# VHH binders against Flagellar brake protein YcgR (ycgR), part 212

Target 1, 263 residues: Flagellar brake protein YcgR (ycgR), of Thauera aminoaromatica (c4kar8)
Amino acid sequence: MAELSTPSPASPAPLDGGRGDELEKFTLRGARQILQLLQDLITHRGLITAHTGGGHSFMTAVLKVDEERGRVVLDPSPDPQANRRALAAPRLTCVTQLDGIRIQFPLVGLGEGQDKGRPALFAPLPAEMLRLQRREFYRLQVPLAHELSCLLKAEDLARKPVEVSARVIDIGAGGVAVVVPTGAAEFVIGGTLPACRLALPDGEPIELDLEVRNLNRQTQRNGTEQLRVGLRFAALPRAADTRIQRYIFKTERALNAKARGGL
Below, E stands for the ipSAE of ESMFold2; O stands for the ipSAE of OpenDDE; V2 stands for 0.75 times the mean of E and O plus 0.25 times the DockQ between their complexes.

## First folded at step 18 (VHH)

Design MC9 (from LA92 with W103Y; framework vhh_7n9e_1; at its last look DockQ between E and O 0.36; V2 from the best seeds 0.66)
Fold by ESMFold2, look of step 18:
Structure MC9 (fold): chain B 263 residues (1-263), chain A 119 residues (1-119)
Amino acid sequence: as target 1 above (263 residues)
Amino acid sequence: DVQLVESGGGLVQAGGSLRLSCAASGFTFSSYAMYWGRQAPGKGREWVSGISSGGGSTAYASSVKGRFTISRDNAKNTLYLQMNNLKPEDTALYYCAKQDYEYGYFSYWGQGTQVTVSS
């Protein structure tokens, strides 16, 4: 159908559906569970990326749930073209986070109208919602004082080995995000970095293989560009997994205690 | 405006070879990682291969590893995919894609080039 159309610049892609049976245990299908999760998104004012297909998306939010009519009410985009694409799309794939947990759900049958005199978008309640409540997707924001680093063993422009000490900005059971100066090494989504070393503050560095999952460009205050590299742990030994979980647990406990004592 | 124009597709016998090209314009080509994806009839689009902005790092889907080679010529603003030992399963519309460093992933911009592998 759309062989002649071109994809546009896009927001973060939805999860790969090629592992649908592995994701089934995280899929909510009960009406009460879906309603509660949507209410949680409303309560926390969660921002949602709504993907319309072809690499297009817009930011929205769930404004309310109309239980009597079985509909969700969404905030329209200030960009009229985004609204037109959303209304023309056969399906919206909505992606968001709630307390660091990734939430994804489809909306079909999107319509335009008004809610209490304000423009709004409407859709039937989703038949399912994905809530990836598993430790591989949770990410702890690393306190700057911990100075966590990961030594990346990558390649330079000439395909020669290079080592880059990268600051870790978040960490979870499934991976880390790091920052490096732009040009320090060559990175590509899908690339693997063998025998990297993750330095935790309370022990010897952990040797692990990493896979590049996303690449974002950041500009520092002095105008220097740096690269944020999202990395997945590959083939993580049990001992390494235990040490990472221990770090996360200890750090969360410490942060919660400071929040209560300092707040 | 960003434009990517794929070419080099065609009909080829199983076991044969093709070389795809992607002509880029409207952006600083050498500053972006680039990718190939494909869409077989009745299937969704899948990532095939990627190459870093300077060409120092490459990656491949397991289904094509060892048979396909991605490369780039930054002086010519051109991305390539050398496809060897082609199989009927490689039949697809092939697209090149540009890294989006704000989004953090990549996006397709071209119309694609058809590759058909027959008996």
Scores: ipSAE 0.732, ipTM 0.930, lowest interface PAE 0.7, mean pLDDT 83
Fold by OpenDDE, look of step 18:
Structure MC9 (fold): chain B 263 residues (1-263), chain A 119 residues (1-119)
Amino acid sequence: as target 1 above (263 residues)
Amino acid sequence: DVQLVESGGGLVQAGGSLRLSCAASGFTFSSYAMYWGRQAPGKGREWVSGISSGGGSTAYASSVKGRFTISRDNAKNTLYLQMNNLKPEDTALYYCAKQDYEYGYFSYWGQGTQVTVSS
């Protein structure tokens, strides 16, 4: 009976992947900000994945923030072994999401005890919390009925040029997110896709260069895996920018009208 | 467990060359884009280069474009960075990183390999 070694969930390395400067923008270091964010996690009963290293993790939640003692109270694992690992770990890496925003923070100096007669884990307040706010730019979710598409010029595994028609799922002043079938082309963050064509409803496609900024694998409801590609406009002519802005404005207005009971 | 082990760093004179390697284990290497980053003393980590899962697409920071070449051997689970025409400003701890397809960037880093370029 080959013990299927459950692939140890890789301890999320600190999202150091951004330009150091970009990561700093998302790092909260203010005591008040940290406390507020922790309180928000409590209010929303956010489940936290706590990584203890060695590919081990457990689910927890912030139960309480003790400002007087400068500590956070966590829900212990129902698994005693997980708790032992947590206590033995020099650092706990906590990962969660709030309102679709990934939050990551380290805890050091973990201890066990009781809070109001219940078993609890205690740690000093984190010195920093990473709140990865998605894109600085407002992005319009593209209505499915608009059928926006972007023809991507990419390369396949053999480095052969391929054209991939991708559905645009969101659009902003700075770029688009598209979905492509897995394996349709090779993508890498920082890669440039030259001479792509963005199709808007109001006229001829816009030719533009795109830079890959994000790659996410998504599983559809039907079980099919897709690749979401976040793309930045590398160079956008003024005329194209105007068209994009007009589209966004018009669409937003229409959506708002509909939401207000307008036809 | 995901492991990334960088090697090949060292001391080199300006204009010299180094080849870094990153040995990957604990995941399906061929299914993930891979990246190189670096951290200079007193500076934040910066992205250096990336390569798609199959190696069909590559990207470079403007600071290293034309001098560095990223490559991979999926059969050996190894990532490479050929660094030519090295400059003192390239002095840094170099890390390899695994693509995070859940959160959209990097999920794992190795211990790094030190590259020092002497003027």
Scores: ipSAE 0.801, ipTM 0.935, lowest interface PAE 0.5, mean pLDDT 87
ESMFold2 (binder alone), look of step 18: mean pLDDT 85; pTM 0.855

Design MD1 (from LD80 with L100K; framework vhh_7pa5_2; at its last look DockQ between E and O 0.34; V2 from the best seeds 0.00; counts 0 for: pae E 5.1 > 2)
Fold by ESMFold2, look of step 18:
Structure MD1 (fold): chain B 263 residues (1-263), chain A 121 residues (1-121)
Amino acid sequence: as target 1 above (263 residues)
Amino acid sequence: QVQLVESGGGMVQPGGSLRLSCAASGFTFTTYAMSWVRRAPGKGPEWVSYISPLGGSTDYADSVKGRFTISRDNAKNTLYLQMNSLKPEDTALYYCARDKDLWDSGRFDIWGQGTQVTVSS
């Protein structure tokens, strides 16, 4: 019993800590708000993925809130090793999604004990809970057949302007990920690429500024080298946002229809 | 629409074993605690065993501890009760019940039809 058994639907990945300031406006810190959200999870019987670190996680649920003692009561794992990892972890990162809302919260001070004579895990109420609408966390994997591209206005090593046509591999409300040949341009984390052009199938390219958020080197199966560039939309116009959301919606519906009829 | 269907009962000699199953449908099985409850002839219901929604916590009546084992397979929406070292006093109609873990009579909100276990020589 080394890893999490997952008979449930795939759970959302934990959000990285580098987005903490960007997510603050979605973070609940009021005691009454937190209690109400926990009660909603209990009422809707939400299944929770609890991440313990080191790539390990286990499934759990909030069984009840003990307001008098200021703690939550969790369902232990049937895997004793998962329970040992959870009890040893300095904190659990709990994630779930109900009714299209992503919910994430830390639990610290996890303990083992009895609740009405039954084994249970306990933790103090979380000091914060994150609530995100689907729009704020969803990233569509762009079908290869769409050939979605973004023209990047970047610089080479000599700081001369260069235009790079990059294939878009995923897209969401907050940005895109693209791939470019290694060495096509110099990218710097935090750098801004002004006046780029995002080409969607339904009209003229969208003019927008992009901020480089991450860079990852990749080797394709055929041995070619490429760079994955994570880009945030800066100052996204409302009309552009609407077109992006429409593309995502239509593409999801087309993919879902294919999955249902693709027997 | 929501239902629990027990099976696996029968007649057995003292010291024998039986395994009860309970198939759940019409609700999200993995989010509910479950219990086995039995009713012996001429007696009221007696709680037998409890299992938490994800299976990490179990509990047993004193009369069956060490002899009975509750388990669940959430992928198959099935609850089990392994009964070993059966005694004549285990003779009863055994019910699978959805457990809300309340302290009053509203604790078990959905019941199966029951499966008969008879232990006699």
Scores: ipSAE 0.126, ipTM 0.647, lowest interface PAE 5.1, mean pLDDT 84
Fold by OpenDDE, look of step 18:
Structure MD1 (fold): chain B 263 residues (1-263), chain A 121 residues (1-121)
Amino acid sequence: as target 1 above (263 residues)
Amino acid sequence: QVQLVESGGGMVQPGGSLRLSCAASGFTFTTYAMSWVRRAPGKGPEWVSYISPLGGSTDYADSVKGRFTISRDNAKNTLYLQMNSLKPEDTALYYCARDKDLWDSGRFDIWGQGTQVTVSS
């Protein structure tokens, strides 16, 4: 009588670690970045939906960032019951939008008090803020004044290795578009360009592999033909991703400030 | 065009009450802090009261504390000032003003034309 060994129940497939990693790319954890984003919410007068749990929420705003005390000042609800719920909640989930980008962040340790004699809610600065930019699709148009460049390691028509310095015209979390002179190199869609160097204004060039995704011939106003090359980041180190994101964020802020007449 | 229009001023006896209104247009009212400021004859402008964008935070000058109440109806884009126990020293032109900052009040970027309040026997 051969004891049929009942197959041990298959361990539940590890929850798709990929979604967590994707969310991490959108999560700001740097103190300076968090402060800047909070300040941007103030500057843009962003209203916040604060969720207290149990299906309850109230509208609020960041009124002030107190950097010295490491806290945010929030607008209390005109509804006393909402404030009581907020204060009783172990965590607030704050949701807002800035420039069409959804922002989400937790606040813990909410308290009530006064600042300059005015009633307010106070919370420690958030440890993280989620900025859900559809990064995959957003491309920042690079200001000409920034002079971003990418050194491309490609091949010419004779398959001889060549280095081409390309101007970066747009940048996103997923890649860059560059302009090169026509005939500078041969590019093949789906081809990989290894060990390229992306130059950002904030430090040393980033070494990375690029995949050719798009090729478009463009005629300049002066009649000169150029090749626009869309490139995907094939493998981007976390540190490089952070630098790119920081650059995009900083540049967007500056452009928006200028567009609003603030600079 | 950004505009603030005050109403509700008038003449009242000492101890009387008035309610001022300020209709806002041309901007997202619910995202701005608002204030009342008054100017008495021969005097400079005096800040009277502050209210936060959502109305959860209010502040008053010591001269009006306990007598005046600031409120807002964001659905109607209207700011209010309930004035009770009025005194002759409250006689002034009252202005609705948009605060430039959300919390650090005292700087205003938009003003109404004002409404006259006169407290006299």
Scores: ipSAE 0.880, ipTM 0.952, lowest interface PAE 0.5, mean pLDDT 90
ESMFold2 (binder alone), look of step 18: mean pLDDT 88; pTM 0.886

Design MD2 (from LD99 with S30T L100T; framework vhh_7pa5_2; at its last look DockQ between E and O 0.64; V2 from the best seeds 0.71)
Fold by OpenDDE, look of step 18:
Structure MD2 (fold): chain B 263 residues (1-263), chain A 121 residues (1-121)
Amino acid sequence: as target 1 above (263 residues)
Amino acid sequence: QVQLVESGGGMVQPGGSLRLSCAASGFTFTTYAMSWVRRAPGKGPEWVSFISPLGGSTDYADSVKGRFTISRDNAKNTLYLQMNSLKPEDTALYYCARDTDLWDSGRFDIWGQGTQVTVSS
């Protein structure tokens, strides 16, 4: 009587860990970043769709950030029923858009009250905010005043190792574009430049591997020829990614403020 | 051009009612907090009432609390002030004003021309 070993139930295939990792790249968890983004919503007067569950939502706005109490002040709905649903909900899912970027964040622990005698909704500061920037395609034009540079480890025409200091002209989550003097090094599309150093204004250079993706010769107004090199981040540490994102965010905000006449 | 235009003012007896309207144009009305401010003869401006962008939050000066009601129709880009139980002390030029901040500020960046309210026997 051969005991038919019942095949052990196949462990459920690990949930596609790839989508979660991609979402994490867009998730802000830093207290300062969250506060800044909330302030940006206030400054830009962003309307928010707050989802209460069950297919119900209402429009709201962040009216104030109370840093001392660690809470956001929200505009109540003019519909009392919507407010009741909101207060009964264990979680609000807030969705908005700022400068074409979708922003999503949860609020937990919603309450009603008064601030300075005015009725309002209150919630603790969100623990995380998702900023869905189409990162793959967004490139921030780097202000000349920032003087971002990337030290490229490349080869010359003789295949001798050379270091080239390149000015960064644009930066995104996926890579940088740099300009180098023509003939400074030989670049091959699809080639990897190992152990390069990206200099950001906020600290020590970031060491990273870069892949050459594009080469464009440009002639300056003065007749000088330069090579624009598009580079992809081949391997970016999480800490480096965070720093780059922070820089992009901060710079974009400053540029937008200036464009609006605020600076 | 950003503009606020008040209407609905007039002469009324004590105890009477008026409804003021303010038509907004040239900006996204639904994203701004709005206020009514009044100026009586020989007096400085007095804040009267506040309403949040979506209209879920309102506030009133003590002098008008319980008598005045602020509201808004965002679809029509219009602000309202229902004034009941009017008193001679309510005689003033009433202004619609756009709040510079959404919540904390008694500051205004845009004003209408005002509408005259006169309460007299």
Scores: ipSAE 0.876, ipTM 0.950, lowest interface PAE 0.5, mean pLDDT 89
Fold by ESMFold2, look of step 18:
Structure MD2 (fold): chain B 263 residues (1-263), chain A 121 residues (1-121)
Amino acid sequence: as target 1 above (263 residues)
Amino acid sequence: QVQLVESGGGMVQPGGSLRLSCAASGFTFTTYAMSWVRRAPGKGPEWVSFISPLGGSTDYADSVKGRFTISRDNAKNTLYLQMNSLKPEDTALYYCARDTDLWDSGRFDIWGQGTQVTVSS
């Protein structure tokens, strides 16, 4: 008569380390900036997901900053196993948000001890903190009903021009991911696809140049093979950027209204 | 409306046990450190116990250490105090209190009305 187990919700994953050079301009390294951002987390009572590696994480908070000793004081987990994993980890990757701004920072040298006779976790101040506005990290999962497409001007194996209508599966400020039938065209990572056309629901298609950033072959449940192509906007005119952001905002609002039970 | 409501007090003999509860409402319970404070008849308030916002750190006054256990259930917005091996000196009105800081338990901004614990023959 035991209750069936339920899976824990997935914790938000840290941003990929391979994006490190792209994110450098959003990285704070000044001691004063880091102290102020940590103090903002304390003031706003920000809850932090601390990733310990191996897919494990725990919830914590910065309880205070000890400037004299150059360290942060963290709330231990009530789960002793989470604390043991944290203390064994070579680093913690801490992820949180302040007013829609994503904050990510590493902590190394985590130790346990006491502060005013109370158990706590301690780490030296982070040497860097990443601070991203939502638009810098957000990708909208495009509803199938919208049937968003992008006409790709690509080449076949013989380097002959071919046009491929690709379904857009996600979209953000910096690019799209699309799916195409396997073999519809040859895509090369780093290759440029000039004069492609992105069809949004409100207005004329946007003409833009795309750069291939990643390729993944996938087999659908019905046995159909397709290729997922990650595409970066090579140069995005301001008007196009505005239209893309409007689409994302409008779609997100519509999805939220539907989740509330439909107005 | 921010509110703390204590319950679970009563009369017990020395050596007995009681479990106090504190129901919190009107604020984000999990982001606050919480304390129990007691007031014996004719005396000033005495801090009893502290628990951190996520529950991983606890602290006790020397007079109750080893006998009392503070805990919290953040999913139920409830703070608890398990009191064992009760002594006549533990007779007091017990309050749960919300700390203004995440860590320092020296200042409280919200209090309950208290629940009476009486330890006597």
Scores: ipSAE 0.593, ipTM 0.849, lowest interface PAE 1.4, mean pLDDT 87
ESMFold2 (binder alone), look of step 18: mean pLDDT 85; pTM 0.854

Design MD3 (from LD102 with S30T; framework vhh_7pa5_2; at its last look DockQ between E and O 0.51; V2 from the best seeds 0.69)
Fold by OpenDDE, look of step 18:
Structure MD3 (fold): chain B 263 residues (1-263), chain A 121 residues (1-121)
Amino acid sequence: as target 1 above (263 residues)
Amino acid sequence: QVQLVESGGGMVQPGGSLRLSCAASGFTFTTYAMSWVRRAPGKGPEWVSYISPLGGSTDYADSVKGRFTISRDNAKNTLYLQMNSLKPEDTALYYCARDTDLWESGRFDYWGQGTQVTVSS
């Protein structure tokens, strides 16, 4: 009577896979994006907390981005001990904020030296930068001049398929709000609108599925009633997400520059 | 409004010392690079010294290197210039200046009224 050894139940794979994927959405890896963000830190004079490990940190700033040499120039600490710790650390974890958005990036290969006779810390450009935008809650108000639109594939009251061109009024990583004429289509909260097309200024429309999350009737100053529809991105390809993020980032930067009196 | 107010100037004999101060207000002092600039009688402005926002990087003109020390107290929003071994050629109006760039020197967007330093026997 051979005792059939019941195979031990495979330990459930750690659920850690989902958080990593969410973090990836906030991670910039493009060289141009990284350079731009570093330049923005310089322009906005962002102070950085650099963590050296062991509970130690020091304040620094990006003083210059040297694109030719592929390095960042950092402000040394006035504390020599902090600089020694930084140079001994295999990795710096840099944390800062720009326009209320937390930015985190690693620096590896820190060295000390001089640029134009000035002492500085040097590191290779980061391979990645994390921009932790509370994506779920932040929505960019779309400038009217951008004329963003979304072609909605919906149904009318008779359940006949209709296409409605909607103006995008706000956009975030998780979705868009659009305005449509009242009666243009029937929307059901929780309903999916398949194969819609979001038009961004930078290229071809993005095809995506949208889920209706909110419906608000709005009366305009002229007395015209409009329907504001809040839509969630049901399934967004990575390339589309990148384009949307790029648009938001670029637009926010432009708006902030204008608000600061920049041309 | 951005304000820079210099103090600590005076008359001193050759070989003497002075400490200049600059009180900064109207901006986030700790995020700006700062410089000292001087103007001697009949001469154009001369850059003297630079300090980075956090004070970890400093630079000096060759004419003052080894004699002058720039420092800052970010908690007090104050810039300093310790001047030792003063020479008659150091006679000038000394200005505190806010650097436009964090690293590139020579461009300033704000200046104080200056403090007079006179080195004479």
Scores: ipSAE 0.881, ipTM 0.952, lowest interface PAE 0.5, mean pLDDT 89
Fold by ESMFold2, look of step 18:
Structure MD3 (fold): chain B 263 residues (1-263), chain A 121 residues (1-121)
Amino acid sequence: as target 1 above (263 residues)
Amino acid sequence: QVQLVESGGGMVQPGGSLRLSCAASGFTFTTYAMSWVRRAPGKGPEWVSYISPLGGSTDYADSVKGRFTISRDNAKNTLYLQMNSLKPEDTALYYCARDTDLWESGRFDYWGQGTQVTVSS
């Protein structure tokens, strides 16, 4: 079987851990809500990627919810090594998507056993489950031809104000990722950049307050080093959100039309 | 359309072996638990074996434990039954069946045409 025992480039990754507070409004904590969502996964036959840590994952499914014993029954991997990793992990992070809805939940206390001689993995019911629509987790990869940019109001090493025009490489409902030359400014994870300006093709730039969430240095093919900066929208007016979603929708439609015409 | 097509049946002597195959099409094979079911002459259906959707869990009727092995190749949409140490009592029409439940066997919504296994001198 094609059971993954190593990280797959195509596997859905868990959502970034630094956004826990913004995800709270999408978190189910009621026991009956959790049971119903697990039953929906069974009914719709959702396949689940279970992340065991260290970049490892395996495919599984919820086979049954045993309400009387307060546990879920999971399909073991046919690969014994994947099962050993799962049993050794302090927690599994389960990720699936069903009809455009992303579902993510932790399982703690995983054990192996049998029910009427039939082997399975068992865990207590999760205490919480995330349930997100596509717009709430999706990031559009911005086509190079669009040359989307964001003007960042940052500081240099001497703490003097600098303005940096950064190319936007991806965009979603919650933020953007940009690239800048290394040394263009000093960025601090958790720092805020007030009054930045996001330029979209249709209309005036949007004034935004941004929060730095991650920094990643990368060397390009020509040897030039650049910095990828992950930026969260600190507060996003509804008009700005509408424009961003409109851009994403229009761009996705255009990219899909090229793919169909190119096939 | 959902289609299940069994093959690999035939006549063998007691103690012999056969491997049954079931080709599945028209549905997402990897999301269904699958079973083998058999009908001996003059008898009703008898559940033989179960395999979970991703293949990590298997189960067998007591009459075949240790002799039969169920497996699946989800990349090829194919279910298998390896049958060893065959007995005359194993003579039956063998069906590939799609379970409606992921864990509890016993209800099937689609069956194949069946493949005949005959164990005789």
Scores: ipSAE 0.632, ipTM 0.862, lowest interface PAE 1.2, mean pLDDT 87
ESMFold2 (binder alone), look of step 18: mean pLDDT 87; pTM 0.877

